# VH-VL binders against Protein FAM13B (FAM13B), part 16

Target 1, 190 residues: Protein FAM13B (FAM13B), of Homo sapiens (Human) (q9nyf5r23to212)
Amino acid sequence: IPLDELQQGGHPDNEVPFIVRHVVDYIEEHGGLEQQGLFQVNGNAETVEWLRQRYDSGEEVDLVKEADVPSAISLLRFFLQELPEPVIPGSLHIHLMQLSQDYNNEDEFGRKLRFLLQQLPPVNYSLLKFLCRFLANVASHHEEIWSANSLAAVFGPDVFHIYTDVEDMKEQEIVSRIMAGLLENYYEFF
Below, E stands for the ipSAE of ESMFold2; O stands for the ipSAE of OpenDDE; V2 stands for 0.75 times the mean of E and O plus 0.25 times the DockQ between their complexes.

## First folded at step 5 (VH-VL; framework fv_roledumab)

Design t51 (at its last look DockQ between E and O 0.87; V2 from the best seeds 0.00; counts 0 for: pae E 2.3 > 2)
Fold by ESMFold2, look of step 6:
Structure t51 (fold): chain C 190 residues (1-190), chain A 125 residues (1-125), chain B 107 residues (1-107)
Amino acid sequence: as target 1 above (190 residues)
Amino acid sequence: QVQLVESGGGVVQPGRSLRLSCTASGFTFSSYGMHWVRQAPAKGLEWVATIWYDGSNKQYADSVKGRFTFSRDNSQDTLYLQLNSLRPEDTAVYYCARDSSGYEDWFSPYYFDYWGQGTMVTVSS
Amino acid sequence: AIRMTQSPSSFSASTGDRVTITCRASQGISSYVAWYQQKSGKAPKFLIYAASTLQSGVPSRFSGSGSGTDFTLTINSLQSEDFATYYCQQYYSYPLTFGQGTRVEIT
């Protein structure tokens, strides 16, 4: 269901959908992020689908008893992939792609990106901010295993709904640059 | 020469509505982002709203968000600002202004290189 | 929102004076500042962008400087047509904001 509709069901103090907050809190609390390749490993498909159906129906989910970290990561990624509109809406993609014109002007690149982020619907902005904070913390606390670039490669496609191959290297480059930039410079953008 | 001409101002009571227009000439209107800026009597300038070259995206100052609607008709080279639920603090001269950037950079505002002469809106009982 | 604070709010000067107007941003904004001149009863006129670059046709007695948070507009040898109100404006982020204005009056 659209992200706008998910937020209407929350409490006044909710900035992101409950499933996202719940899953991210679980991942952060239960660690294991030092495992190489963890963000690229699929969780148990049956477990992930079972949890997803329960969140969709509004059932109470106890992630401590019913999940593991790979499944929680898979659930987060599935949530982002299944949004009817990506967190970064398609209407902004052409403008974000045009940022490549400013690769050699760091100040202008950052300024233009800041303005484009301010055009996001409030719910999209809040979700992006929350996700980027989580990923930036992962990169910061596990520097030996996780870089901003590696996390951007995993989550960039999910945030944009742009799943590139070698034919589309230009789009992959700018998506990765934007995501990595947001993670590396989190406090400059949020 | 670039020319911007505002119209539609007037005196209205609080809670009423007005529609402002800005007619453009002397440039390729559909290539430029446009803005509304207002100035209360004897006060400074306040940015009100921005619209992209094709009208597909709009941004508003918090003081007017939800009450004002910015639109454009590129076939008539005209901007519109619908002012709803007007308040006394909306009393101002309203200027339309052209963003200095063209099509390739229109998604981020810069500065306002051409201004109209303004139209006065007075909200008073 | 980024607040732009101009000083002074007004002052008197004579033809031939060197006039300086300052504009302070509430956070770093690089050089993303423009300056405008507004005469009584007229629309603003664009003067300077990028803190220091004069628009074509602006007299060379005008100059701008600054980066980060502190910006200055200078008029060397003030002329009679320069008595006006001057505004700075940031274009670093939404909302776009102006300083409150500095009125330059004749003594």
Scores: ipSAE 0.583, ipTM 0.838, lowest interface PAE 1.9, mean pLDDT 86
Fold by OpenDDE, look of step 8:
Structure t51 (fold): chain C 190 residues (1-190), chain A 125 residues (1-125), chain B 107 residues (1-107)
Amino acid sequence: as target 1 above (190 residues)
Amino acid sequence: QVQLVESGGGVVQPGRSLRLSCTASGFTFSSYGMHWVRQAPAKGLEWVATIWYDGSNKQYADSVKGRFTFSRDNSQDTLYLQLNSLRPEDTAVYYCARDSSGYEDWFSPYYFDYWGQGTMVTVSS
Amino acid sequence: AIRMTQSPSSFSASTGDRVTITCRASQGISSYVAWYQQKSGKAPKFLIYAASTLQSGVPSRFSGSGSGTDFTLTINSLQSEDFATYYCQQYYSYPLTFGQGTRVEIT
C-alpha cells in the first residue's frame, strides 16, 4: 500500500502509519535493547506475515501477547521494504548519492542534506523523522552496543531500498553514511 | 553580462490571476537555479519561490503555496510565475534572481547573486 | 522558519563614519549568511556571502563577520553612495529568509 494512502485512513493528526508507531512503541517499551544483535536477528517469518495481514485488514493487534521483539523489528523493516516507493523517493535518491562529493566538508554535507530532506513529501518526511528519532534514541542510550553506524547499516537499505545483490558497494556506503549522519545529528536535520 | 528582465506586472482585483515572466541573458540559463523574491511597498524582502535548473524541483513560501506556480522554459531562457487567487497582501515588486550555485549544487540554494529590476504587482479592489 | 532579526531598523550617520549593522538568527546557521544593499527604487545588490566573504567588485570598506547566530555587516568609512537599506539573508534551510532591513540615512 502506498504511503500516502495509508495516511488517508488515519487520524488527521497522525502523520506516521499506525503500524510503524505501534511497533516502535512496543520495541521501546519491551525491546530489551541492551541485547547485542537484536536488530540483526530475523523474526519468525510466519509471525511477521500474520501480523502484517492483521494490520492491513485493520484488526486490533496486541504485540505484547502476539509478538516478540525480533518479529516486531522484522515487521518494521519489512514494512519499509515493501513500500511501493522507498521512504526516500527515487527522484531524490540520485541527489543524495551525489552527497559523497562533500564528505570532506561536513558542514556543507549537512546543509545539502537538510535541503534535500525538506523536499520530501510530507508523509515521507514524517515517517523518516519518526524512524530516525527512534533509532537516534537507541544509539544514544545504547551506544556501547548500537552505534549510529550499526543502526544505519541495518535500516539504511530499508529506507533507500538498496539491495545487496543489485547495488554496488559504493552506493551502500553512501546510504549508510547518510543514514548515520541523520541519526548522529537528528536534531540538526529534523 | 548577466541580465534578468521581469515583465507581466499590473493592477488586478483580488481573486484574479497574473503571469509574470523573467527573461535571462548573459549566462547559461539552463545551468542555474532561479528564484522569485518580492517586496511589498516600504517593506522588506520576502522569498517567494525557488526552481532548479531543470525544473524538477520547486519550493514555495507558505504564504504562496497552492496559489503560485513556478516554471521555466530553458529553450527560451525564460522564467515564469503564475499568480492565482491573488490577495491584497500579494501587492509587491516581484524580482527574479539567479542562484549563486552552479548546476553541481542545484539541489541546495545559496544566495541571490543577480537580480532583475522587478515588476510591480498591485492587488486592490 | 529561521528568523533573521536586524538591528537597528534605521539610523543616521555621516560620511566617514564606521557603521555596524547586526543580524541575529533564531538558531545556529553556521556561516550561511549573505548581505545585500538596496538603494531607493532599485533592486538589491549582492555584497557578501558566507558571512564574511566579499563579492568581487564590492569596495573593501565593506566587511562581514560572525558565525552561529550573530552576524555583523561593517562599513569602515561610510561613503555618500552607501546610504541605503541593507538586508541579511540566511541560506541554511528552507524557507529562505531575510532580515527586516536596516536603513542607513544621512545625518
Scores: ipSAE 0.796, ipTM 0.908, lowest interface PAE 0.6, mean pLDDT 92
Fold by ESMFold2-Fast, scan of step 5:
Parts: C-alpha cells; structure tokens; sequence
Structure t51 (fold): chain C 190 residues (1-190), chain A 125 residues (1-125), chain B 107 residues (1-107)
C-alpha cells in the first residue's frame, strides 16, 4: 500500500509507519549493532514473510519473542523495497543523476540536495529523516563496523529502488554516494 | 527578445477568485522554471510560487498554500495562477519571472533574470 | 524561514556619491544572494547573482560582495538613473525570501 495511505491509517502519534518505528526500536534495543554483516545478511525468509503478513493485518507483534535481528532488518528492507513508490520518488531520479554532477562543488551539491529534500511529500520526508537518523546513529556509535559508505551501499538501493544491473551500475554508485552524504551530514540536511 | 506579459488582474471582493496569466515569448518556454512574485502597495517583494519547466513540481509560500494554484501550458507558452479565497492582504502587483537556470538544473531554483511588468490585484470591500 | 534584513531602509544621496547597501541573512547562505533594482512604477531588474557576479550589461560601477550572512551592494559613482529601490534575495532554501528594500533618494 502507498506510503501516504499507511500513515493515514496508522497511529496518530507516529510520524513514520508503525512497522518502521517498531522494527528500528527493536534493532536499537536488542539488535547488537556491533555485529558484522547485520544489514547485509538476509533473515529467515519464512519468518520475514510471516511477520510482514501480521503487520499488514494489524496484528500485535512481539519482535523479542517472535523474531531475530537479521529477520527484523530484512523486514525493514523488504518494507522499503515493496513500497509502490520508493522513499525518494522515481520521478526525481533523473534529477538526482543531474545533482551528482555537482559533487565536486560541495556548496552547490548541498544546496541542490536540500531543495530536493524540501520537495519530498511530508510523509516521504519524515520516513527518510527517521531512517537517516537511525543509520547515522549506527555509523557514529559503531564506526569500527559500519561506515556511512557501507550503510549507504545497503540502504541506498532500497530508498531509491535503483538496483545494479549491467546498464544501471553507474546510477547505483551515484545513489550510494548521495545516501552516504545524507548520513555523513545528517544535521546539515535534517 | 525575452518578454513576459501578465494579465487577469482586477478589483474583487474578499472571498472571490481571479485567474492570472503570463504569456512568454522570445525563448524556449518549456526549458525554464518560472516564478510568481508579488508586491503590496508601498511594500517589498514577496515570493509566491515556483513551477518547474514541465509542471511536475510546484512550491508555494505558506501564506498562499491551499488557496493559490500554479500551472503552465507549454504548448501555449503560458503560465496560470489561480487565486482562490482572496483576502485584503493579497492586494499586490503580481509579477511572473523566469528562473535563470535551464531545465538541466531545473530541480533547484536560482535567481530571476527576466520579469514581466506585473498585473494589479486589488481585494477590497 | 531565512530572514533577509537590509540597512538602511532609505537614504538620500547625490550624483557622484559612493553608495553602500547592506543585507544580512538570519543564517549562513554561502554566496546564494541576488540583487535587484526597482524604479518607481516599474518591474524589478536583475543586477547581481552569486553575491558578486555582475550580469552582462549592468554598469561596472555596481559591485557586490559578501558570503555567509553579510552581503553588500556598492554603487561607486551614483548616476541619475540609479535612484531606485534595491532588493537582496536568497536562493539557498525554500521559502525564497527578499530583503525589505533600500530606497536611494535624491538629496
């Protein structure tokens, strides 16, 4: 279901979809963020699908009892991948490629990226801000294991719905660089 | 020669509507983002709205958001600003202006390199 | 929103004078400032962008400077056609904002 419909039907106090906040809270409190490969190792596919169905049905989920951390991370990534429109809408992707041509000029790159963020629908902006805060926190507190670059390589494709193939390899690299910039300079952009 | 010509202004009572137009000539209209800027009598300039080269992205000042609608017809080289629920504080000369960047940099606004002569909107009872 | 504050709001000058107008942003905006001239009853005319870059066709007596939060427009030898109101504008972030204007009047 589209992101704006998810948020409309969700809890009034939440700025992001319940599943995202719930999964992130679980990962931060019980995830052992110090683990190598935490965001790249797929969880149990059966568990991920089962959890997805329960969240979709509005059922109560106790992640401590019913999940493991890799499955929770896979669930978060699967949620992002299955959005009908990516967090950063497809209509903006050609313009993100134009933005990347300015990465040698930090002022202009940052200015253009700021305008891009201000043009996101409120729901998309809130979700991106929440995700980047989480990932920037991971990079800041666990830099010996996770860097902004490595996290951006994992989550960039999910946030943009741009995945590597022979023709699109350059676009995936650009997307990862943009995402890394958001994580490295979180307080400048959010 | 680049020209922008506004029309559609007039005197209306509070709560009514007006549709402003801006006709462009002398450049490839479809390659440029465009802006509306207003100026109340004896006051300064206030940015109102921005529309990208293809009409896909629009931004509005908070003071007009939900009341004003910006659109463009690239086949006619024309901009439109629909002014709804007009208030006395909307009284101003309304200018259309061209963004200095071409569509290669369309997603971020720059400065305004060409302006129309303006059209006067007066909201009074 | 980024507030742009100009000083002074108005002043009197004579032809031949050196005129300086100041514009202050409420936060850092690098060099993303443009300057416009508006004569009575007319539309604004673009003069300067990127704080200091003069548009082709604008007389060399006009110059701009500054970065970050403080910017200035200078007219080195005021001519009769320069009596006008001048506006600064930031294009760093939405909403786009202008200064309140500085009116340069005949003494």
Amino acid sequence: as target 1 above (190 residues)
Amino acid sequence: QVQLVESGGGVVQPGRSLRLSCTASGFTFSSYGMHWVRQAPAKGLEWVATIWYDGSNKQYADSVKGRFTFSRDNSQDTLYLQLNSLRPEDTAVYYCARDSSGYEDWFSPYYFDYWGQGTMVTVSS
Amino acid sequence: AIRMTQSPSSFSASTGDRVTITCRASQGISSYVAWYQQKSGKAPKFLIYAASTLQSGVPSRFSGSGSGTDFTLTINSLQSEDFATYYCQQYYSYPLTFGQGTRVEIT
Scores: ipSAE 0.521, ipTM 0.796, lowest interface PAE 1.9, mean pLDDT 85
ESMFold2 (binder alone), look of step 6: mean pLDDT 91; pTM 0.940
OpenDDE, look of step 6: ipSAE 0.704; ipTM 0.872
ESMFold2, look of step 8: ipSAE 0.520; ipTM 0.812
ESMFold2 (binder alone), look of step 8: mean pLDDT 91; pTM 0.938

Design t52
Fold by ESMFold2-Fast, scan of step 5:
Structure t52 (fold): chain C 190 residues (1-190), chain A 125 residues (1-125), chain B 107 residues (1-107)
Amino acid sequence: as target 1 above (190 residues)
Amino acid sequence: QVQLVESGGGVVQPGRSLRLSCTASGFTFSSYGMHWVRQAPAKGLEWVATIWYDGSNKQYADSVKGRFTFSRDNSQDTLYLQLNSLRPEDTAVYYCARGDYYDSEWFSPYYFDYWGQGTMVTVSS
Amino acid sequence: AIRMTQSPSSFSASTGDRVTITCRASQGISSYVAWYQQKSGKAPKFLIYAASTLQSGVPSRFSGSGSGTDFTLTINSLQSEDFATYYCQQYYSYPLTFGQGTRVEIT
């Protein structure tokens, strides 16, 4: 299901898909920020698929009763992975890869990154902003466990859909660097 | 010698359409981001739209979004700006301007180092 | 959108004068400001980028300064060809915005 179609069911106040806001709210309120190792384990695959189907059907979901934090995190990651086009579209990938390789000047890097982020469709920008706020908040409260770098390594591939026939470690490094920068300097970019 | 030559301006009634063109010469057109900037009579400069060197990304001012369409033909070294649903407030001289160079180094299209002479669009009844 | 406010709106000067034009951004934009000169009936001409860097071929009597929110364009020893309208422009983020212009008129 395309991101723009999913956004039709989102909360007007946040301009993000309902499932994303609902899952993040659950994690933040019921076991996200205060718990160690929250991104280290996979959720139950059957539970994740069952929850996904219920959200897709417009059914009422009570995550407190029916989920656990690892399953909620897996559901969020599954949502990002299953988008037909990634949150950061492929059309911007070449420009983002060039940017992170070519500029050693931190000020220039930040300005150029802001211009590239402004190329995102409004729906994609809102979702990226919401996700980065959540992850930056996690990094701030769990600094000894989850740094911006470690969260970027987990969510970067999901946000960019880094899928290649030949593994490119440099591409993964660049994606992680961009994501970490967005988390460390959230208020500079959003 | 960089040259930008605009054409396609004219006098039209509200609600009508015009297509502006800008022909570039004297540089590798496909390596530069390009812009349209307008200026209403006795008013200041207003950015209208930006297009990247390869046409992959476009940005529009909110005042023209949904009505104007920017495109480029790198094989012909030409820019186009399609003006639809024109309003009296769109009356202005429209300038084509060159942005940043994209050869082996990527740059955002942020400065306007060369400008065309402009073409006048008048929307009146 | 980042609003760019220029002052003064117009300035009367004589050849040989020092002219200073101010441009203020509604938020911090580091040094991402360009300046343009526009003579009556002509297209704008690029003068300065990165707040203080002169484009090649621009006379040294032109200079720019500032960072953050406050920027200035200075013309030392004004020449007859300098009577024009001057515009600042931020290129920190979209939408790209210009100041309203400062007209330098002959006394």
Scores: ipSAE 0.007, ipTM 0.560, lowest interface PAE 10.0, mean pLDDT 81

## First folded at step 6 (VH-VL; from t15 with heavy chain S106A; framework fv_roledumab)

Design u1 (at its last look DockQ between E and O 0.88; V2 from the best seeds 0.00; counts 0 for: pae E 2.4 > 2)
Fold by OpenDDE, look of step 6:
Order: C-alpha cells, then structure tokens, then sequence
Structure u1 (fold): chain C 190 residues (1-190), chain A 123 residues (1-123), chain B 107 residues (1-107)
C-alpha cells in the first residue's frame, strides 16, 4: 500500500501510519532494548505475516499479548521494505549519490542533507522523522549496545530500499553515513 | 555573454492566470538550477520557487504553493512559471535568476538575474 | 522559516564614508549568506556569497563578515554609484529568505 494511502488510517494530525506508531510504542515500552543483538534477531515469519494481515484488515492488535519484540521489530522493518516507494524516494537517488562529494566538508554535507530532507513528500518526511527519533533515542540511551552506526546499518537499507550486496558499494556507504548522521544529529535535522 | 530575459507579464484580474517565461543564453542552461524571485512595488525581495537542473526538484514558497507551477525546457533554454489563481498580493516584478553553481539539488546564491517582468493583479 | 532581520532600514551617507549594514538570522546558518545590491528600477546585483567571499568583478571596497547569526556588509569609502538598496539572503535551508533591505541614500 502506498504511503500516502496509509494516512487515512491514522490520526488526522499525524501523518505517521498507525502500524508504525503502534509497533514503535510497543518496542519502546516492552522491548528491553538493553539486550544485545535485539535488532539483528529475526522475528517469527509466521507471526510477522499474521500481524501484517491483521493490521491490513483493520483489526485491533494487542502486541503485548499477540507478539514478541523480535517479531515487532521485523514487522516494522518489513513495513518499510514493502513500501512501493522507499521512504527516501528513488527520484532523489541522484541527489543522494551527490552527497558523497561533500564528505570532507561537514557543514556542506549537513546543509545538502537538510535540503534533501526538505524535498521529501510530507508523509515521507514525517515517517522518517518519527523513525529517526525512535532510533536516535535508542542510541542515546543505550549507546553502549546500540551505536548510531549499528542502528543505521540495520534500518538504513529499509529506509532506502537497499536489498542486495551487489548494489554499488558507494551507495551503501552513502546510505549508511546519511542514516547515521540523521541519528547522531537528530535535533539538527528535525 | 550570460543573460536571462523574462517575459509574459501583464495586467490581469484576480483569479486569472499568467504564464511567465525566462530565456537563458550564454551558458549551459541544463547544468544550472534556476529560481524565481519577486518584488512587490516598493517592497523587498521574496523567493518564489526553485527548480533544479533537470526539473526533478521543485520547491515553492508557501505563499504560492498549489497555485504556481515551475517547469523548464532544457532543449529551449527556457524556464516557465505558471501563475494560477492570481491574487492582488501577487502583484510584483518577477525575476528569474541562475543558481551560483552547477549542482543537483542544494541551492546557493543567485549570481545572474534577468531584468524582470511586471505582473499586476487588480480588479 | 529562517528570518533575516536587516538593519538599518535606511540611512544617509556621503561619498567617502565607511558604511556598515547588519543582518541577523533567527537561527544559526553558518556562513550561507549572500548580499545583493539593487539600484532603482534595476534587477539585483550579486555582491557577496558565503558571508565573506566577494563575487568576481565586484569592487574591493565591498566586504562581508560574520557567521552563525550575525552578518555584516561593509563598504569602505562609499562611492557615488553605491547609493542603492542592499539585501542579505540566506540559503541555509528552504524557504530561501531575504532581509527586508537597507536603503543607502545620499546626504
């Protein structure tokens, strides 16, 4: 389902899809984020699919009773991956690649990244902001276990739809740096 | 010599439409982002819109979002601004300006300006 | 939106004077500030970018300084052709915004 079509299922004042908000709230409250490797553990595929179907059908889901944290995380990642268009749209791909030329100038890199974010559709921006806030909080409160880089490595591919290892190594590097930068400097960018 | 020439301005009633054009010469038009800036009579400068080199990136001021449409034809070295649902407050000299650098999506300063074209919206 | 507050709005000066115009940003914008000169009935002219870099062809009597939130345009030894309106502009983020302008008039 396109991201813009999911807005109607959310609160009128909140552009973030309900499933994302609900899952993130559950993880924040019940996730035990002090556990090492939590974000690298795959959830039960059957559980994830079952939850996905229930959310799609508009059924009420009790994640505390019906899910586990790994499955919830997997559900979140799966949602991001299955979007018909990545949170960072493909139309911005060329501009994304251009950011690498400013690696040695942090101010310019940051400025261009801000402009990149400002090119996002409102729904994409809201989702990205929400997700980055969550991950930035994880990094700040559990930095000994979850660095911005490690979280970026997990969720970056989902946000940018990097699916295979055969993709350009430069692209992977840029995506990783962008995602990590957004987490480390959340309040500067959002 | 590098030059920008605006055209299409005129006097129209509120609610009407105009289409402005900006013709570039003296440089590789397709390599530069372009901008529109307007100036109401006896007022300051106001950024209106930015379009990048290939037209893939368009940004608008909130005051014109939903009403103005930015486009370009790189084969004709021409920039366009479609002005719809015009209001009296849209009355201004409209300038097209070139971005300072060849880049993809992040604007810099405006290094080259056209002479401007006057748009008057009045009943 | 980042607000650029320019001061003064206008003032009178004489040829030979040292003139200073200030521009304050509502938030930190590093050095992403440009200055323009506009004479009556004419299009703006590009003077300075990156807060302090003089555009090619602009007389050396023009200079810019500042970073973060406070920026200044200085004209050393004002010339007769310098009487005009000056604008600061930020290109740190969208929307791009200008100061309200400073009119430099002849005494």
Amino acid sequence: as target 1 above (190 residues)
Amino acid sequence: QVQLVESGGGVVQPGRSLRLSCTASGFTFSSYGMHWVRQAPAKGLEWVATIWYDGSNKQYADSVKGRFTFSRDNSQDTLYLQLNSLRPEDTAVYYCARDQYEDWFAPYAFDIWGQGTMVTVSS
Amino acid sequence: AIRMTQSPSSFSASTGDRVTITCRASQGISSYVAWYQQKSGKAPKFLIYAASTLQSGVPSRFSGSGSGTDFTLTINSLQSEDFATYYCQQYYSYPLTFGQGTRVEIT
Scores: ipSAE 0.659, ipTM 0.852, lowest interface PAE 0.8, mean pLDDT 92
Fold by ESMFold2, look of step 6:
Structure u1 (fold): chain C 190 residues (1-190), chain A 123 residues (1-123), chain B 107 residues (1-107)
Amino acid sequence: as target 1 above (190 residues)
Amino acid sequence: QVQLVESGGGVVQPGRSLRLSCTASGFTFSSYGMHWVRQAPAKGLEWVATIWYDGSNKQYADSVKGRFTFSRDNSQDTLYLQLNSLRPEDTAVYYCARDQYEDWFAPYAFDIWGQGTMVTVSS
Amino acid sequence: AIRMTQSPSSFSASTGDRVTITCRASQGISSYVAWYQQKSGKAPKFLIYAASTLQSGVPSRFSGSGSGTDFTLTINSLQSEDFATYYCQQYYSYPLTFGQGTRVEIT
């Protein structure tokens, strides 16, 4: 289901899908983020799939009673993975790869990335902003465990739909660099 | 040698439509991002829209968003700007302009300009 | 949107004068500034990019400087063909914005 069809209510601008907001609010409220590997472990597969189906059907879900933090994180990641089109659309990927030409020029890299973000559909931009806000907050409160680089490595593939493969190592590196930059410089870009 | 020529301007009533075109020659048109810039009588320059070299992405000024549509036909070296729901404040000379560098998604300066075509929206 | 404010809006000068036009951005834009010259009834002519780099064929009496928020176009020893309106433009982010223009008039 495309992202623009998942938007709720009569005010589509700057709103994220309910499942994303609900899950992120749960994660932020329930802590445990200091655990090493938390964002890298999978929640119980049956629990995650059951919750997914209930959100898809519009059923009421009480995450406090029915989930744990690993399952909520898995649910968030699966939501991003299951989008028919990635948050950063494939149509922009060719130009994302060109950013590697500017690794040694921070001003030009940042400028080009800023223009790229301005090309996003409003719903994609809002979701990216919300996700990066959450991840930057995690990095700032748990610096010893979660760096911008480590969170970018986890969520970068989900945001771009560019996953580990020997042939895509260059793409992985660029994706990680972009995501880490967004997390480290959140207020510059958003 | 390198040339941009606008056409399609005219006098129209509010609420009507016009289609502007810009024909390019003397360079590899499909390698360049392109822009529209307008200038109201006795006023300054206002950026209107940008289109990527392949036509895949476009950006519009807020004042025209939803009313104007920018497109390109790289097989004919031609730009189009569809002006819908025209208002008196759209009265201006409309210039097409070439982005300075090839094959970039990010704008640079505008190095080649057309002569402009006049659009007048009046009762 | 990034506002580009030019000073002065107009002034009178004589041939041989040194003319200085300033352009201030409402936020830092590094050196992503271009300058254009426009004569009455004509299209703008590209002069300078990257704040200070002269376009090919532009006379050396033109120069640009600045970074961050404050930028300057200087015409050293004004010539008769230099009486025109000058615009700065930022290309740091959308929307692309121009200064309001500075008209250089003959006294």
Scores: ipSAE 0.507, ipTM 0.813, lowest interface PAE 2.4, mean pLDDT 86
ESMFold2 (binder alone), look of step 6: mean pLDDT 92; pTM 0.949

## First folded at step 7 (VH-VL; framework fv_roledumab)

Design v1 (from t51 with heavy chain Y111A Y114I; at its last look DockQ between E and O 0.11; V2 from the best seeds 0.00; counts 0 for: pae E 13.8 > 2, placed apart)
Fold by ESMFold2, look of step 7:
Structure v1 (fold): chain C 190 residues (1-190), chain A 125 residues (1-125), chain B 107 residues (1-107)
Amino acid sequence: as target 1 above (190 residues)
Amino acid sequence: QVQLVESGGGVVQPGRSLRLSCTASGFTFSSYGMHWVRQAPAKGLEWVATIWYDGSNKQYADSVKGRFTFSRDNSQDTLYLQLNSLRPEDTAVYYCARDSSGYEDWFSPYAFDIWGQGTMVTVSS
Amino acid sequence: AIRMTQSPSSFSASTGDRVTITCRASQGISSYVAWYQQKSGKAPKFLIYAASTLQSGVPSRFSGSGSGTDFTLTINSLQSEDFATYYCQQYYSYPLTFGQGTRVEIT
């Protein structure tokens, strides 16, 4: 289901899809986010698939009772991966190369990144903002375990649908830098 | 000298397939993004597809998305465009074109500085 | 998709004339515009990028200008080899799009 259709079918004040808000709230409340490796481990595949099916069918899910934090993280990542169009749409990837040209020019990198955000549909922007707030908060409160760069390496591919096969190694670097920039400067961009 | 040579065009029935190729010479092929642009008889230019210098990203016009597949072989300096489920409106001269800037340049304008001579694709009964 | 609208569709002129071709984008595209020349039966030839920067080897009688939505290709003192069709192209975003072309014809 396209992200725009998920958002518009919900509550009038619903900024992000319910599954995303519910899962992130669970992670923040029950976290143990000081645990090393938490974002790099996969949740139990059967548990993740079970939860996914219940959210898809509209069933009420009690994450406290039925999940653990690795499964919740996996479910969040799976949601991002399964969007028909990535949060940063393929139509905007032409600007991805332009951002790479300014890695060491913080002012120009920031200007081009703000330009990219202006091109996003409102629903994509809202989801990106929500995700980046969550991840930036993790980085700021657990900085000795989770850097902006490490979180960007995990979630960047999911936001762009650009993954780490041999053909995509350069793009992986680019999307990691974009995500890290958003996390490090959250309040300047959002 | 810098050169692009297309081949593989021909006459086919609707619903059939063709594979176009483009052979490059005279420049470092693996440093450049490449494009296909087509021109129907007595019509203007239409962008068809783009592939990045390393093949890592591909973009297609909506009119061909899901039917055409763009690939490159940097070891052979060759591009391929697989044309599936061809329609009469796909009838055109197909040009391969080089992106105006190489990867080593910090600016890539996504304009097309070197063009081949084109290969004709005709889709008719 | 960003529509590129060229004007005029054709242009009758004599050698030595000044020719002006305009191109309007359906939204702001900064200066991400290229211009091409195409002679009958041949592939297009790259003339200008970034709205105003001449490609190496292009005669100085060609010039480009504009930003935002309105762009102009000018040929000062038209030569016999300049009778051709001219296209603008935006490269601001996918899909990459061309104008419909402007034919410059001999009077």
Scores: ipSAE 0.000, ipTM 0.466, lowest interface PAE 13.8, mean pLDDT 80
Fold by OpenDDE, look of step 7:
Structure v1 (fold): chain C 190 residues (1-190), chain A 125 residues (1-125), chain B 107 residues (1-107)
Amino acid sequence: as target 1 above (190 residues)
Amino acid sequence: QVQLVESGGGVVQPGRSLRLSCTASGFTFSSYGMHWVRQAPAKGLEWVATIWYDGSNKQYADSVKGRFTFSRDNSQDTLYLQLNSLRPEDTAVYYCARDSSGYEDWFSPYAFDIWGQGTMVTVSS
Amino acid sequence: AIRMTQSPSSFSASTGDRVTITCRASQGISSYVAWYQQKSGKAPKFLIYAASTLQSGVPSRFSGSGSGTDFTLTINSLQSEDFATYYCQQYYSYPLTFGQGTRVEIT
């Protein structure tokens, strides 16, 4: 389902799809984020698929009773991956790659990134902002376990629809750099 | 010689529409972001809109969002601004301007290095 | 939106004077500031970018300085052709914004 169509079912204040809000709330409350490797563990595929179908059907889901944290994380990632268009639209990819030219100029890199973010559709921006806030909070509260870089490595490919078997290493690097930057400097960008 | 030439200005009543054009010459038009900046009589400069080099993205000032539409035809080296639902406060000289960042920074505005002579739009009952 | 506040709004000066115009941003914008000169009935002219870099063809008597929130345009030894209105502009983020302008008049 396209992201703009999901907006109607999202949180009225944040314009974030309900599934994302619901899953993130569950993870924040029950995730035990002090566990090493939590975001790297795959959830049960059958559970994830079952949850996905229930959300798609508009059914009520009790994540506390019906899910586990790994499955919830996988569900979130799967949602991002299954969007027909990545959170960061493919049309901006060429400009994202251009940012690599400014690796040694933090001011220019940041400025260009801010302009890039301002090109996003409102629903995309809201989702990205919400996701980055969540991840930035994880990094700040559990920095000894989760760095901005490690979280960026996990969620970056989902946000940008980059796959290790398809995209080159350079693209993966810039995506990770961007995501890490957004997490480390969340309040500067959002 | 690098040059921008605006046209299409005139006198219209509130609620009416007008279409401005800007013709570029002397540079590779398709390699540059372009802008519209307006100036009300005896007032300062106000940014109106920015369009990417390929027209893939457009940004508008809040004062014109939903009423003005920015476009470009790179095959004709021409920039357009469609002014709808015009208001008296839209009365101004409208300038087209080239972004100084060039091709290397096509999605990030830098400054306005080249300006047209401007075209006057008057909205009055 | 980032507000750019210029000071003064207008003043009188004589040829040969050292002229200083200030622009303050409502937030930190690094050095992403440009300056323009506009003569009566004419389009603005690009003078300075990156707060302190002089555009090609602009006389060396013009200079810019500043970073963060406070920026300055200086004309060292004002010439007769320099009487005009000057504008600062930020390109740190959308919406792009200008100062309200400073009119430099003849004494």
Scores: ipSAE 0.430, ipTM 0.790, lowest interface PAE 1.4, mean pLDDT 90
ESMFold2 (binder alone), look of step 7: mean pLDDT 91; pTM 0.942

